# Ledger of designs, part 19: miniprotein binders against q5jf28

Target 1, 318 residues: q5jf28
Amino acid sequence: MERERLIKTVEAILRGAGYRVARLDLKGSCFDLVASRLFLLLFIKATVNIDTITEEQAEDLKRLAKFFKASPLIVGLRSKSGELEEGVVYERFGIYALRPETLYDALLNNELPAVFAERGGLYVRINGELLRELREKHGYSVNELAQLLGVSRKSLLNYERGEQAVSLDVAIQLEEIFDEALAEPIDILRAKVEADLNVKPETPLEREVFERLKKLGLGLVKVKKAPFNAISTEDDIRLLTGIDERKTRSTIKRAEMVAEVGRIVNSGGVFILEKTKAEVVSEVPLIPKESLEEVKDADELIELIDKLKKEIKEKLFS

## First folded at step 9 (miniprotein)

Design s34
Fold by ESMFold2-Fast, scan of step 9:
Structure s34 (fold): chain B 318 residues (1-318), chain A 102 residues (1-102)
Amino acid sequence: as target 1 above (318 residues)
Amino acid sequence: SPEELEKKIEELERKAEELAEEIFKLLEEAYRLGDPEAIEKVAELIYRAMFLLFMVEYLAEELRKKGDPELLKKAEELLREAEKLIEEARKRLEEVKKRLEK
């Protein structure tokens, strides 16, 4: 399958570049891979056609990236307009989208892309101040250089002020005329996005669990398209929080994914269920909602989680 | 001809599969040694080679669809790069083995 091959390719690129990687197998998730190296953290959605990403997935991806101070990326092969080009950055709902070859060059060859696609064209942001200095040094007037490039005087002035990107053709002409690098690289690995972290719970169970966690002093960031329903925070505490009516195979699989993601983003995990027998899946406790009434604050919740992990481990190795 | 092109595509796919098998064996051997620093370096080279092999498979499918001979040349170049990385990984693994014997 094309999608499976793409995900494996992206994972190989990240691991080849020395990143720690967790991969998810979750239909409809806003990300398929999370990767960390040094101070960089990446949430990656891998999709053959970048146009298949929904606005809801994009908002959740940006929300996770904002919360974890990470960069969101989409890696894909095509769009409605055809195959994506190597070295070109595309955009989907405010998230950079690029080919696996472009990611490979950025991570393994230290070659960031500089060309971006917009409104059916290819564009480059240039160092406008350097452009003006080079124009003056070579004795070109504004009108003369504009004529050579086939652009308006106003456009050239906007280029020099850094107020307008140039077409790829103009960028090529400028570097040929001046024999200097004018293109500004696009820092796809340190992209910062804005997202609303104040999203309300949707189901009655989610509302009840959120209310109980808030009473314990925890702040909450809701997500929909991930193996967890919320990120619970208080001081140094960070929990990837799943919420489910009952234990199912899906619950177990998502708990395993939460454990993997948590290791990459340095966060704990917990699943809160309407009714369950307390147990631990891959070091992620599954606890009944009523257990939240047994603790008075966030610290006691963490103590409960740690206690459950120890009791299970001691029971298995006793 | 289309027949000659198909034979070349089959050869690319066969060689990529053989190298993928070598990657699996090298990874198993590296992890078996239990030296975390050496394993990490060897694994990085192997994952880089794995990326190139995935791209060879992708290019082979595109070549079959479009019939563009330039895709064949690109796939062959990537395959050679993967071979070099696998050989480098093998050399580093042997260096680790000799170091651990001491």
Scores: ipSAE 0.301, ipTM 0.716, lowest interface PAE 3.4, mean pLDDT 87

Design s35
Fold by ESMFold2-Fast, scan of step 9:
Structure s35 (fold): chain B 318 residues (1-318), chain A 102 residues (1-102)
Amino acid sequence: as target 1 above (318 residues)
Amino acid sequence: SPEELEKKIEELERKAEELAEEIFKLLEEAYRLGDPEAIEKVAELIYRAMFLLFRVDYLAEELRKKGDPELLKKAEELLREAEKLIEEARKRLEEVKKRLEK
């Protein structure tokens, strides 16, 4: 219930801020929500305890974010250390983690967080050049200001060079001394992550399908913890690609999710099955593996997908 | 007493849960209308109410840890504000429904 409530709250925050949102109901997925507004795209994992997220989920989330040039976010309520604090950014496997309240402030109050948690402490990145400028303007020597802050001369110089974050206590003292905003906001909505996009297929069927798609000229980004197995790409072509042995209830549900996600990330969808007759679920074609042998390149695959979508539409609405 | 405080926290959580159910029901009704203007007007109020309920849950846990009576007062105030927002959302939704029936 707590997890369901969290996800619905995050969705409400996003929609209230004008984002288009698709929600996934898929156990073990690396994301629960994908949201788009203008040029911003967010992949969000919602979990009550941020320590629950696995490294495998985090890697897939970063792969999706990197490929789509999106920001990955974890929204949660607590960690092993207790409740997450509002306005504080945490980190799990290189992904920002924060409370719903922090997301709310960022999206609706235009108030980005500036405090981050690290190694049991709270820290703030400051504008080091502005700090030096203010120190000189107010007539403080390096030693004098360091003494006032209770830090070493070396630490103060590192602060001014932007080489070291200050503790929250030091940040507060600086604000009181200079009466100026020195804190650098953390742009959680435009976070860029690095991930290895070259991941190998895991099953014999995946290997066969990947090989055929590559022969058609498509590049492939493999994911494990999503409603699709890969993203197939070539120039302006982008397909959320599912791979299954046969059509099951799970296949149908994942195809529906692929359709919803695709609309948010501006991508098509297709499911390649070992055994199936060609059909369409929520604008997502399900085609047999053998159909890939009937096309010579990526363009012909898109033509096949479009043909199937039209045939089904004409049959239902004629 | 500790027993009395726990009862008050449980009552606070129970009321928050009931309001959360009302929020989800109102959102479902708004989306069923398929009217973007109706969704926008109702969603704003519901979303603020939902956020306040999240604050109430957070304060309830802090109250269990610290036993500070001021946390209870803050939680109760936020709960009343959420209730007011939900009622306003319901009224706006009814107005939209009446307009669409013509």
Scores: ipSAE 0.014, ipTM 0.348, lowest interface PAE 7.8, mean pLDDT 85

Design s36
Fold by ESMFold2-Fast, scan of step 9:
Structure s36 (fold): chain B 318 residues (1-318), chain A 102 residues (1-102)
Amino acid sequence: as target 1 above (318 residues)
Amino acid sequence: SPEELEKKIEELERKAEELAEEIFKLLEEAYRLGDPEAIEKVAELIYRAMFLLFRVQYLAEELRKKGDPELLKKAEELLREAEKLIEEARKRLEEVKKRLEK
């Protein structure tokens, strides 16, 4: 299956480049892989056709990236317009989308892409100051170079001021004329995205849990398309927080995913359930909602989580 | 002829698909061993082969659109390189399995 091959390929690229990687097997998730190396953190959605990504998935991916100061990426093979080109960066809902070969070049060959697709064309951002210097050095007036490139005087001035990207054809012509690298690389590994972190809980249980966690002093970032429902945070505390009505097979699977993701993003995990006995799955505690009434603040919640982890560990090694 | 070109493109796609299945078998086997050294020794070669196969598939589609014989030559070269990498990966995996049996 083409999607499974794509995901395995992307994971392979990341691991080959020295990243620590966690993979999710969760239908409808906003990301399939999360990867970390040094201070760099990537949330990656792998999809054969980049047009299949929903706006809801894209917004959640940007929320996670913004919260963790990570870069979101879409890795895919085609769009409704056909096959994606190597070395070209596409966009879907404000997120960079590119081929696995482009990611490979960035991570293993230290070659960032410079060409991006926009409104049916291919474009390149140019070092405008260098362009002006090269134009003057070679004796071209603004009008002369504009005429040679087949662009308006205004466009050339905008290129030199860094206010407008050039078409790929113009970028090629500039390299032929000046024999110099003018293209600015696109830093796909440090993409900055905007996202609204103030999203309301959807279900009655989520509202009750959110209200209680807020009373404990925790800030909350709601997500929908992930193995957890929210990120709970206060100062240095980060908890990938799951919320379910009861323990199911899905709950266990998502807790295991939360444990793996947490290791990559340096965050703890917890599942809050309406009906459960306190227990631990892959070092992620599952606690009844009632337990939140017994703790007074975020620090006591962390102590409860740590206590539950320790009790399970001691029982296993007794 | 157009019919001969289509036949060659189909053959490239079939061979690329068969090699991709070989790659998955090798990756599954390496993961099943659960040995970090086994995964490391075969991973690089397998991953390089996967990229070559992706490029072969892309070039095959471009060849179908443009009919440029140069694309066929490039695809065939990449396919041969991928096959060699897969063979080398298989040899390394067998070496690891023999060491683990000691």
Scores: ipSAE 0.000, ipTM 0.258, lowest interface PAE 12.8, mean pLDDT 84

Design s37
Fold by ESMFold2-Fast, scan of step 9:
Structure s37 (fold): chain B 318 residues (1-318), chain A 102 residues (1-102)
Amino acid sequence: as target 1 above (318 residues)
Amino acid sequence: SPEELEKKIEELERKAEELAEEIFKLLEEAYRLGDPEAIEKVAELIYRAMFLLFRVEFLAEELRKKGDPELLKKAEELLREAEKLIEEARKRLEEVKKRLEK
C-alpha cells in the first residue's frame, strides 16, 4: 500500500535525523506524525495525493501548529497535475507540501529547498540586494542584464527590490552569469501559520464539558480531526482533552494516541466521559463528567488527575 | 532489452531485501545492548539506511513502469549509500560493545 509505505518513509527520515516521533493510526486525522527535536516541533500529514486533504483538516493542522508553536507540513507524492518534483515546495490551504526526498535533503543533508510551484510554473525568491550589487560590480546596466535574461526592465527592477520571484530558468541563468548563490531557501521547518483558535464545540456533550472547563478557568482550543477534542490550557497547564459518551475500543485507542502525542508535545491527557468508572489508560485518566463538578478550579482538576494515576498504579503494583 | 532490464530490477530488489534483513538484525543487536545513547546513535544510521531502501523500492517500481535508465542509476546510487550507512552502523555497534565491556 502506497500510503503505508509513504508514512513509514517519512517516519524513517525523521528518526534518522534524530527526531522523537509519534505516529497516529486514526482515519481522517489532520496529522499522521508528530516529531520533535531540540527546538523544532513538526505536525505532518502524509498523503499520497496532496489534493485529498480537506480544508477542515488543513485548518485543524494549522490550529495545532499555532498553539504548539510548531510547523505544519504535508508530505506527498502527487497532485492533480501529476507527480510532485523533488526539491520543489507546493502549497495546500496555506501549508507547505513536498516530497519525502525534499524532507530528507532538508533534515539529513542540511539542504533546504528554494524552488516553489505557483500557477503551473516553478519560481525562486532571490536576494534582490545581492543581485543589484553583482549587476553593478560586473558593469551591467538594468537594460543590459534584462536583455541577457530575456525579461523586461520592470521585472528586473522588481527582482532587485525583492518584490517578485524569478522563474527557475532565470534563477539558473543568474547563478551561471555571476557564479554566486542568489536563491533564498524556504524554511519549511519553521513555517509560521495563522489559524482561528476560537472554535465552538459542536456536540451537546462537548458544549456541556467546555462550559464546565471554562468555569474552572481553562482556556480551550477545539479541534475536530485529531485523537482529542480540545486542548485545555491555563498558565503552564496543557491537557489534550478527549470527550466521549462512553468507553469504547475507539476511546481506548485514542487515549493511547493522546499519551504518545502528549509525550512529544509535553502535554498531559485526559478523557471526559458521560458515563464511566474512573480508570487510567497509558497514563491518561478516563473520568466521568460528574467529577468536574467536584473540583473548583484548574489546579484541583490537575490534582484529581494525578491522584487517579497514583491510586491505579498503587492498587495494581503494590 | 526488456529481459535485460527486468533482470537488473530483480537484482536491485534482491540486494535491497538483503540489506533490509541486515538492518533488522543490527537494530535488534542495538536494542539488546540497553545503552540509550548508543542505541540512539546506531538507530539513526539504520533509519537513514531504511529510508534509502524504501526509496530504492519506489524507484524500482517506477523503473518497471517507465523503463527510464536514469531511475536505475539513481536506485543503484541510493543502494550504495545505504550499504555505507549499514557498514557505519555495524562499526558503531562494535565500538559500543567494546565500550560497554569496560
Scores: ipSAE 0.014, ipTM 0.507, lowest interface PAE 6.9, mean pLDDT 86

Design s38
Fold by ESMFold2-Fast, scan of step 9:
Structure s38 (fold): chain B 318 residues (1-318), chain A 102 residues (1-102)
Amino acid sequence: as target 1 above (318 residues)
Amino acid sequence: SPEELEKKIEELERKAEELAEEIFKLLEEAYRLGDPEAIEKVAELIYRAMFLLFRVEYLADELRKKGDPELLKKAEELLREAEKLIEEARKRLEEVKKRLEK
């Protein structure tokens, strides 16, 4: 299976580059891998065809990236236009998309991409100040170099001011004329995104749980396409929060994923269920929503979570 | 000559499958030994080899479609690199085993 091969390839690249990685096996998730190394944090969606990513998945991916101060990335092989090119950065809903070979070069060969795709063309951002200096050093007037490159005088001036990217063809011509590297790399590992973190719950159970958590002083960032329903936060507290009606096989699987993701993003986890006996799955407590009334604030909730985790550990090693 | 190309692609796929099987065995061994820093370095080599083998598999598919001899040579080069990394991983894993035995 091509998707499975892609995910394994991306995981191999990240681990080969020294990243700590958690992989998710969750249909419809906005990310498949989360990886950290030396304060760098990446949320990665791996998909064979980058056009299959929905706007909802992209928005959730950007919310997670913004909240955790991480970089979102899409790694794929194709688009509607055909195979993605190595060394080229594509974009989907404001998120960089690239081939696994491009990620490999960035992480293992220290070679960041410089070419990006836009409106069916390929473009490069260049060092405009260096371009002007090289033009003057070689004795070209603005008009002479513009004529040589086949561009307008205004375009050349915009290039030199750093206000306009050049076509790949122009970038190649400039390198041939001046024999100097003018291309500016695209830092795909530190991409910053904007997202609305104030999204309302949609189901009756989610609304009730959100109201109870807010009463405890917790802020909430809702997500739909992840193994958890929200990130609960106050000061230094971060909880990946799942919400279900009852404990199912799916609940257990998602709790295991929350534990793995939490270790990478330095966050705790909890599942709030309408109907359950308090228990712990992979160090993630599953508690009934009524337990939220047993605590007066966020600090006491954390104490309850820690108490439940310790009780299980003591039973295992008693 | 299409028959000769198909035979070479089958050989590439067979060899890649054998190496992939060896990689999974080494990875299982590395994780089974626990989680010291030395095991992490062995795992890094194994994951690098896995990446190269997945690229060989992709190039084999492309070679079948295009018949480009350059793709065959590139796949063979990646396969040799993967073999080297697997051998280095095996050596490091044995060194770790000996150290842990005292």
Scores: ipSAE 0.013, ipTM 0.456, lowest interface PAE 8.4, mean pLDDT 85

Design s39
Fold by ESMFold2-Fast, scan of step 9:
Structure s39 (fold): chain B 318 residues (1-318), chain A 102 residues (1-102)
Amino acid sequence: as target 1 above (318 residues)
Amino acid sequence: SPEELEKKIEELERKAEELAEEIFKLLEEAYRLGDPEAIEKVAELIYRAMFLLFRVEYLAERLRKKGDPELLKKAEELLREAEKLIEEARKRLEEVKKRLEK
């Protein structure tokens, strides 16, 4: 209920801001929404309590964001410390976490947050050079301004050097004293993340498929908490790659999700199955593992995918 | 009161969800026909209304834990704004439907 309402709210915010959105209905996924507008791409995990996100989900989210040059984002309502505050950026496993109201302000009001939570306090990064300039312009010594703010001389010098964030109280006092914007906004829509893209396959079938795709010249980015098992890539080729032992209702549902996600991230999709007859679900081919032995490189795999799509299209319109 | 706010939120959420369903169905058809602009504007009103209802629900929860007359006034103002957006969306949707009938 609360989670469903949260996801619908986030989707509404994104669509209201002109984003194209694909929503996933997949338990345990590292993201629930993927959204694009112009050159911005967002992978969003929506969770009522941000502490419920696992390290494994966070790492997969960062891998997807890094690969697609996208920003990962967690949207939630509370943490173990209570309700999240509007306008405040929190962090989980290196990923920004914030309320729907904060996302709304960023996307529809062009108002980025500047306050972040850390170790039970609220802080703001400020323009230290501008602070020093304003201090000198108004005739305050380091000691005088430090005393006025209730901070140590060393802290004030660290603020001016850009080496330490100020508390929210200090940021408010500075704005009142100088009547100038000193806060540095947090660009939550262009977050830079680090992730290890070299993750090994887990199952025997995955190992066989990965080995074969690698021999075809494809690079592979393994993910666990998504509707696909890997991203296969070579030059301009990008394939959201699913791997299953057989076609099930789950396989079909995930293929449909891969089609929707692929449209947003400009990538194709393919499912490789141990046993199946070649077919297409929502323009995503499902092919038997043995078909990979019939192609010599990545280009021929794409030709096979295109051929299967055309055959199904011809039958559908005949 | 928080209880009265929640009842009003539920009422408006129901109306917004019903309109959203109609709008989204019509939007799908408009994309196929190559003229989505008018219905996209109506969808924007509903998206804004849904967000305001979410904000009111959050304020109502805070009011249950600590009463604040100022927060209550703010919640009531947001509710009125959401109601106006929903009513405007309904009227504009009817106009779009009439144009498509011709």
Scores: ipSAE 0.006, ipTM 0.412, lowest interface PAE 9.4, mean pLDDT 85

Design s4
Fold by ESMFold2-Fast, scan of step 9:
Structure s4 (fold): chain B 318 residues (1-318), chain A 102 residues (1-102)
Amino acid sequence: as target 1 above (318 residues)
Amino acid sequence: SPEELEKKIEELERKAEELAEEIWKLLEEAYRLGDPEAIEKVAELIYRAMFLLFRVEYLAEELRKKGDPELLKKAEELLREAEKLIEEARKRLEEVKKRLEK
């Protein structure tokens, strides 16, 4: 219930801010929500305790964010250290983690956070050049200002050079002394992440399907903790690609999720099954593996997908 | 007293529940209307109100645990903000209906 309430809260914040949102009901997924507005795309993992996210989930989340040029975010309430604070950015495996209230302020009040948590303390990056200018303008020597702040001369010089973040207490003192905003906001909506996009398929069926898709000219980005197994790409073509042995209730549910996610990220979807008859679920074709042997390149695969989708529309208007 | 506090929390929860039901009715009506621009703006206001109601629910739970009167004041403020957003959503939806009739 606590997790369900959190997800609903995050969805409400995003929709209230004008984002288009797709929500996933998939246990173990690296994301629970994907949201787009204008040029922004967000992949969000909602978890009550941010420490429960696994390294595998985090890597897949960063991989999706990198591929789609999106920002990954973790939204949560607690960590091993206790309740997360509003306005504070935490980190888990290189991904920003924050409270729903912090996301609300960023999206609806245009107030980005500036405080981040690190090694048991709260810190702020400041505009070091502006700090130096204000110090000189007010007639403080480096030693005088360092004494007022209770820091070393070397620390103050590092602050002015932008080589060291200040503690929250020091940031507050600086803004009180100079009556000027020195804090640098953290751009949580445009986070840059690194991820290895060259992940190998894990199952015999995945290996076979990946090999065939590559022979058709498609590049592949493998993911494990999502409703699809890979993103297949060639030029402007993007397919959220599922792979299963056979059609199950899980296959149908994941195809429905792929359709919803695809609309947000402007990508098509396809499921490749070892044993099935060609059909379409929520505009996502489910095709037998043998169909990949009947097409010669990526363009013919797209033609097959479009043909199957069109047959559904033609039946509705015939 | 604990009895007086519980009554205030129950009243807060009752008002939030009434507003939540109103939200779902407005959202259903907006989507039934089928106008993309109207749906987007009305839905935006409704989801903002929904977020505030979720915060009211959280504050009500904290109020039961801590008995802090500032939590009650904050919850009442958020509830009033939610009411205003819902009323704005109603006005927007009526404007769309009039536009489609003409």
Scores: ipSAE 0.023, ipTM 0.541, lowest interface PAE 6.6, mean pLDDT 86

Design s40
Fold by ESMFold2-Fast, scan of step 9:
Structure s40 (fold): chain B 318 residues (1-318), chain A 102 residues (1-102)
Amino acid sequence: as target 1 above (318 residues)
Amino acid sequence: SPEELEKKIEELERKAEELAYEIFKLLEEAYRLGDPEAIEKVAELIYRAMFLLFRVEYLAEELRKKGDPELLKKAEELLREAEKLIEEARKRLEEVKKRLEK
């Protein structure tokens, strides 16, 4: 399967570059991989055709990236316009999209891409001040260099001011004329995104759980396309929070994913269920909704979570 | 000729597919052994080989469009490199098996 091979390839690139990686197997998720190294954190959506990503998935991906101060990335192979090109950065709903080969070059060869696709063309942002210095040093007037490149005088002045990207053809000509690197790299690993963190819960159970958690002093960031329903936060506390009516195979699988993701993003996990006997799955407690009435604040909730995890550990070492 | 080029592209694709299947089997075997540190190093080699095979498939598609002999040469070089990584992974995996028998 082409998608499975793509995800494994991306994981291999990240691990080969020294990243810690967690992979999700969750249909419809806004991300498939989360990876961390030093101060870098990446949320990656892998899809064969980048056009299949929905706006809802993109918004959740940007929301996670904004909250965790991470970079979102889409890694894919094609779009409606055909195959994605190596070394070219595309955009989907404000998120950088690129080929696995481009990611490989960035992480293993220390070669950031400089070419981006826009409105059916390929473009490069250049160092405009350096361009002007090189033009003057080599004795070209604005008109002479513009004629040599096949561009207008106004375009060349805009290039030198840093107000306009050049076409790929112009970028190649400039490098040939001056024998200098003028291209500005695109920092795909430190992308800044905007997202609304104040999304409202949608189901009756989510609304009730959110209200109970808010009463404990926790702030909440709602997500829809992830193995958890919200990120619960207060000061240094961060909990990937799942919400379900009852314990199912899906609940258990998502708790396992939450544990893996949590280790990469340095966050705890908890699942709040309508009715359940308190238990722990992969260090993620599953607790009944009513238990939230037994604690007075966020600190006591963390104490409850830690107590449940300790009970399991004591059983193993008894 | 165009017919000869198509045959060479088909041969590259078939060989890449065969190596991908071999990678899949080696990876399954590696994870079955349960020694995390040794397995992770073998898996890393396998994943690097998988990346190279992915590049070969991409170059084969470009070859079909452009007909550039340099693309064929690059694809063949990457395919040989992938074969070497797979062989190294296989040898490492056999070493792990022998150590676990002790």
Scores: ipSAE 0.006, ipTM 0.293, lowest interface PAE 9.9, mean pLDDT 85

Design s41
Fold by ESMFold2-Fast, scan of step 9:
Structure s41 (fold): chain B 318 residues (1-318), chain A 102 residues (1-102)
Amino acid sequence: as target 1 above (318 residues)
Amino acid sequence: SPEELEKKIEELERKAEELAEEIFKLLEEAYRLGDPEAIWKVAELIYRAMFLLFRVEYLAEELRKKGDPELLKKAEELLREAEKLIEEARKRLEEVKKRLEK
């Protein structure tokens, strides 16, 4: 109930802000929503308690964000320390985590958060150069302003150099003293993350399929916690690639999710199975592994995928 | 009084639930029409209203904890905004239906 309500709330915020959204119903996935508007792309993990996200999920989320040049976000309600505060940005495994209300303000009110939580405290990055200018303009020495704020001289100099964040209390005092906006917003919609895109396949079938796709000239990014096993690339073409031993109900559901996600991230989809008859599920072809032996390169694979998608339309007209 | 405040909170929650049910009905109807542009514009309004209703529920819970009259005013304002969005969505859905009638 609580998690379902959270996901619906986040979806409502995104759609209300004009984003196209795909929702995943996949247990253990590194993301629950993917959303696109103009040139912005967001991968969102919704979890009631932000401490529930695993390192493995976080790494996959960052891989997807890095590959698609998207921003990863965790949206939640609480942590081990209690309820998350509105307007405060938290962090887990290098990913911003925030409340639905904070996302709403960013997307619908154009109000980015400026406060972040770190080691049990609340902090704000400030415009250090502007702080120095205002201090000098108002005739305060470094020592005088430091004394007013209840901080050390060294801390104030670090603030002015942009080398240290201030506590929330200090940020409030500074804006009261100078009557100027000093807080730097946190651009949660354009977060840059680091991730290793060179993850190796783990199963024998995945190794065989990866080796064949590489021989066809495709680059590969492996993921574990998603409805697909890899992203296959050639030039500007991208394929969300699923790999299964046989067609199951899970395979069909994942293919449907791949189709929805693909529309948001402008990528095709394909499922490669050990044994199957060639077919199409929601515009995602399911092909036998042996079909990879019949094509010479990535271009022929794309042609095969396009041919199978067109064939389904002709059958509907027949 | 505490009794009077509880009554107002219950009224907010009941009204929010009624509007939420109306949202689900409008959303189902919009998707059933199968017109992509019209569906998207109607859905956008519906999802905005849905978020506002979820925020009303959150404020109602905070109001029970703190008893702050300003929270009640905020919740009532959001509820009115959600109601207007739902009305606009219903109007646009009816316009789409009329356009699609042969």
Scores: ipSAE 0.014, ipTM 0.499, lowest interface PAE 6.7, mean pLDDT 86

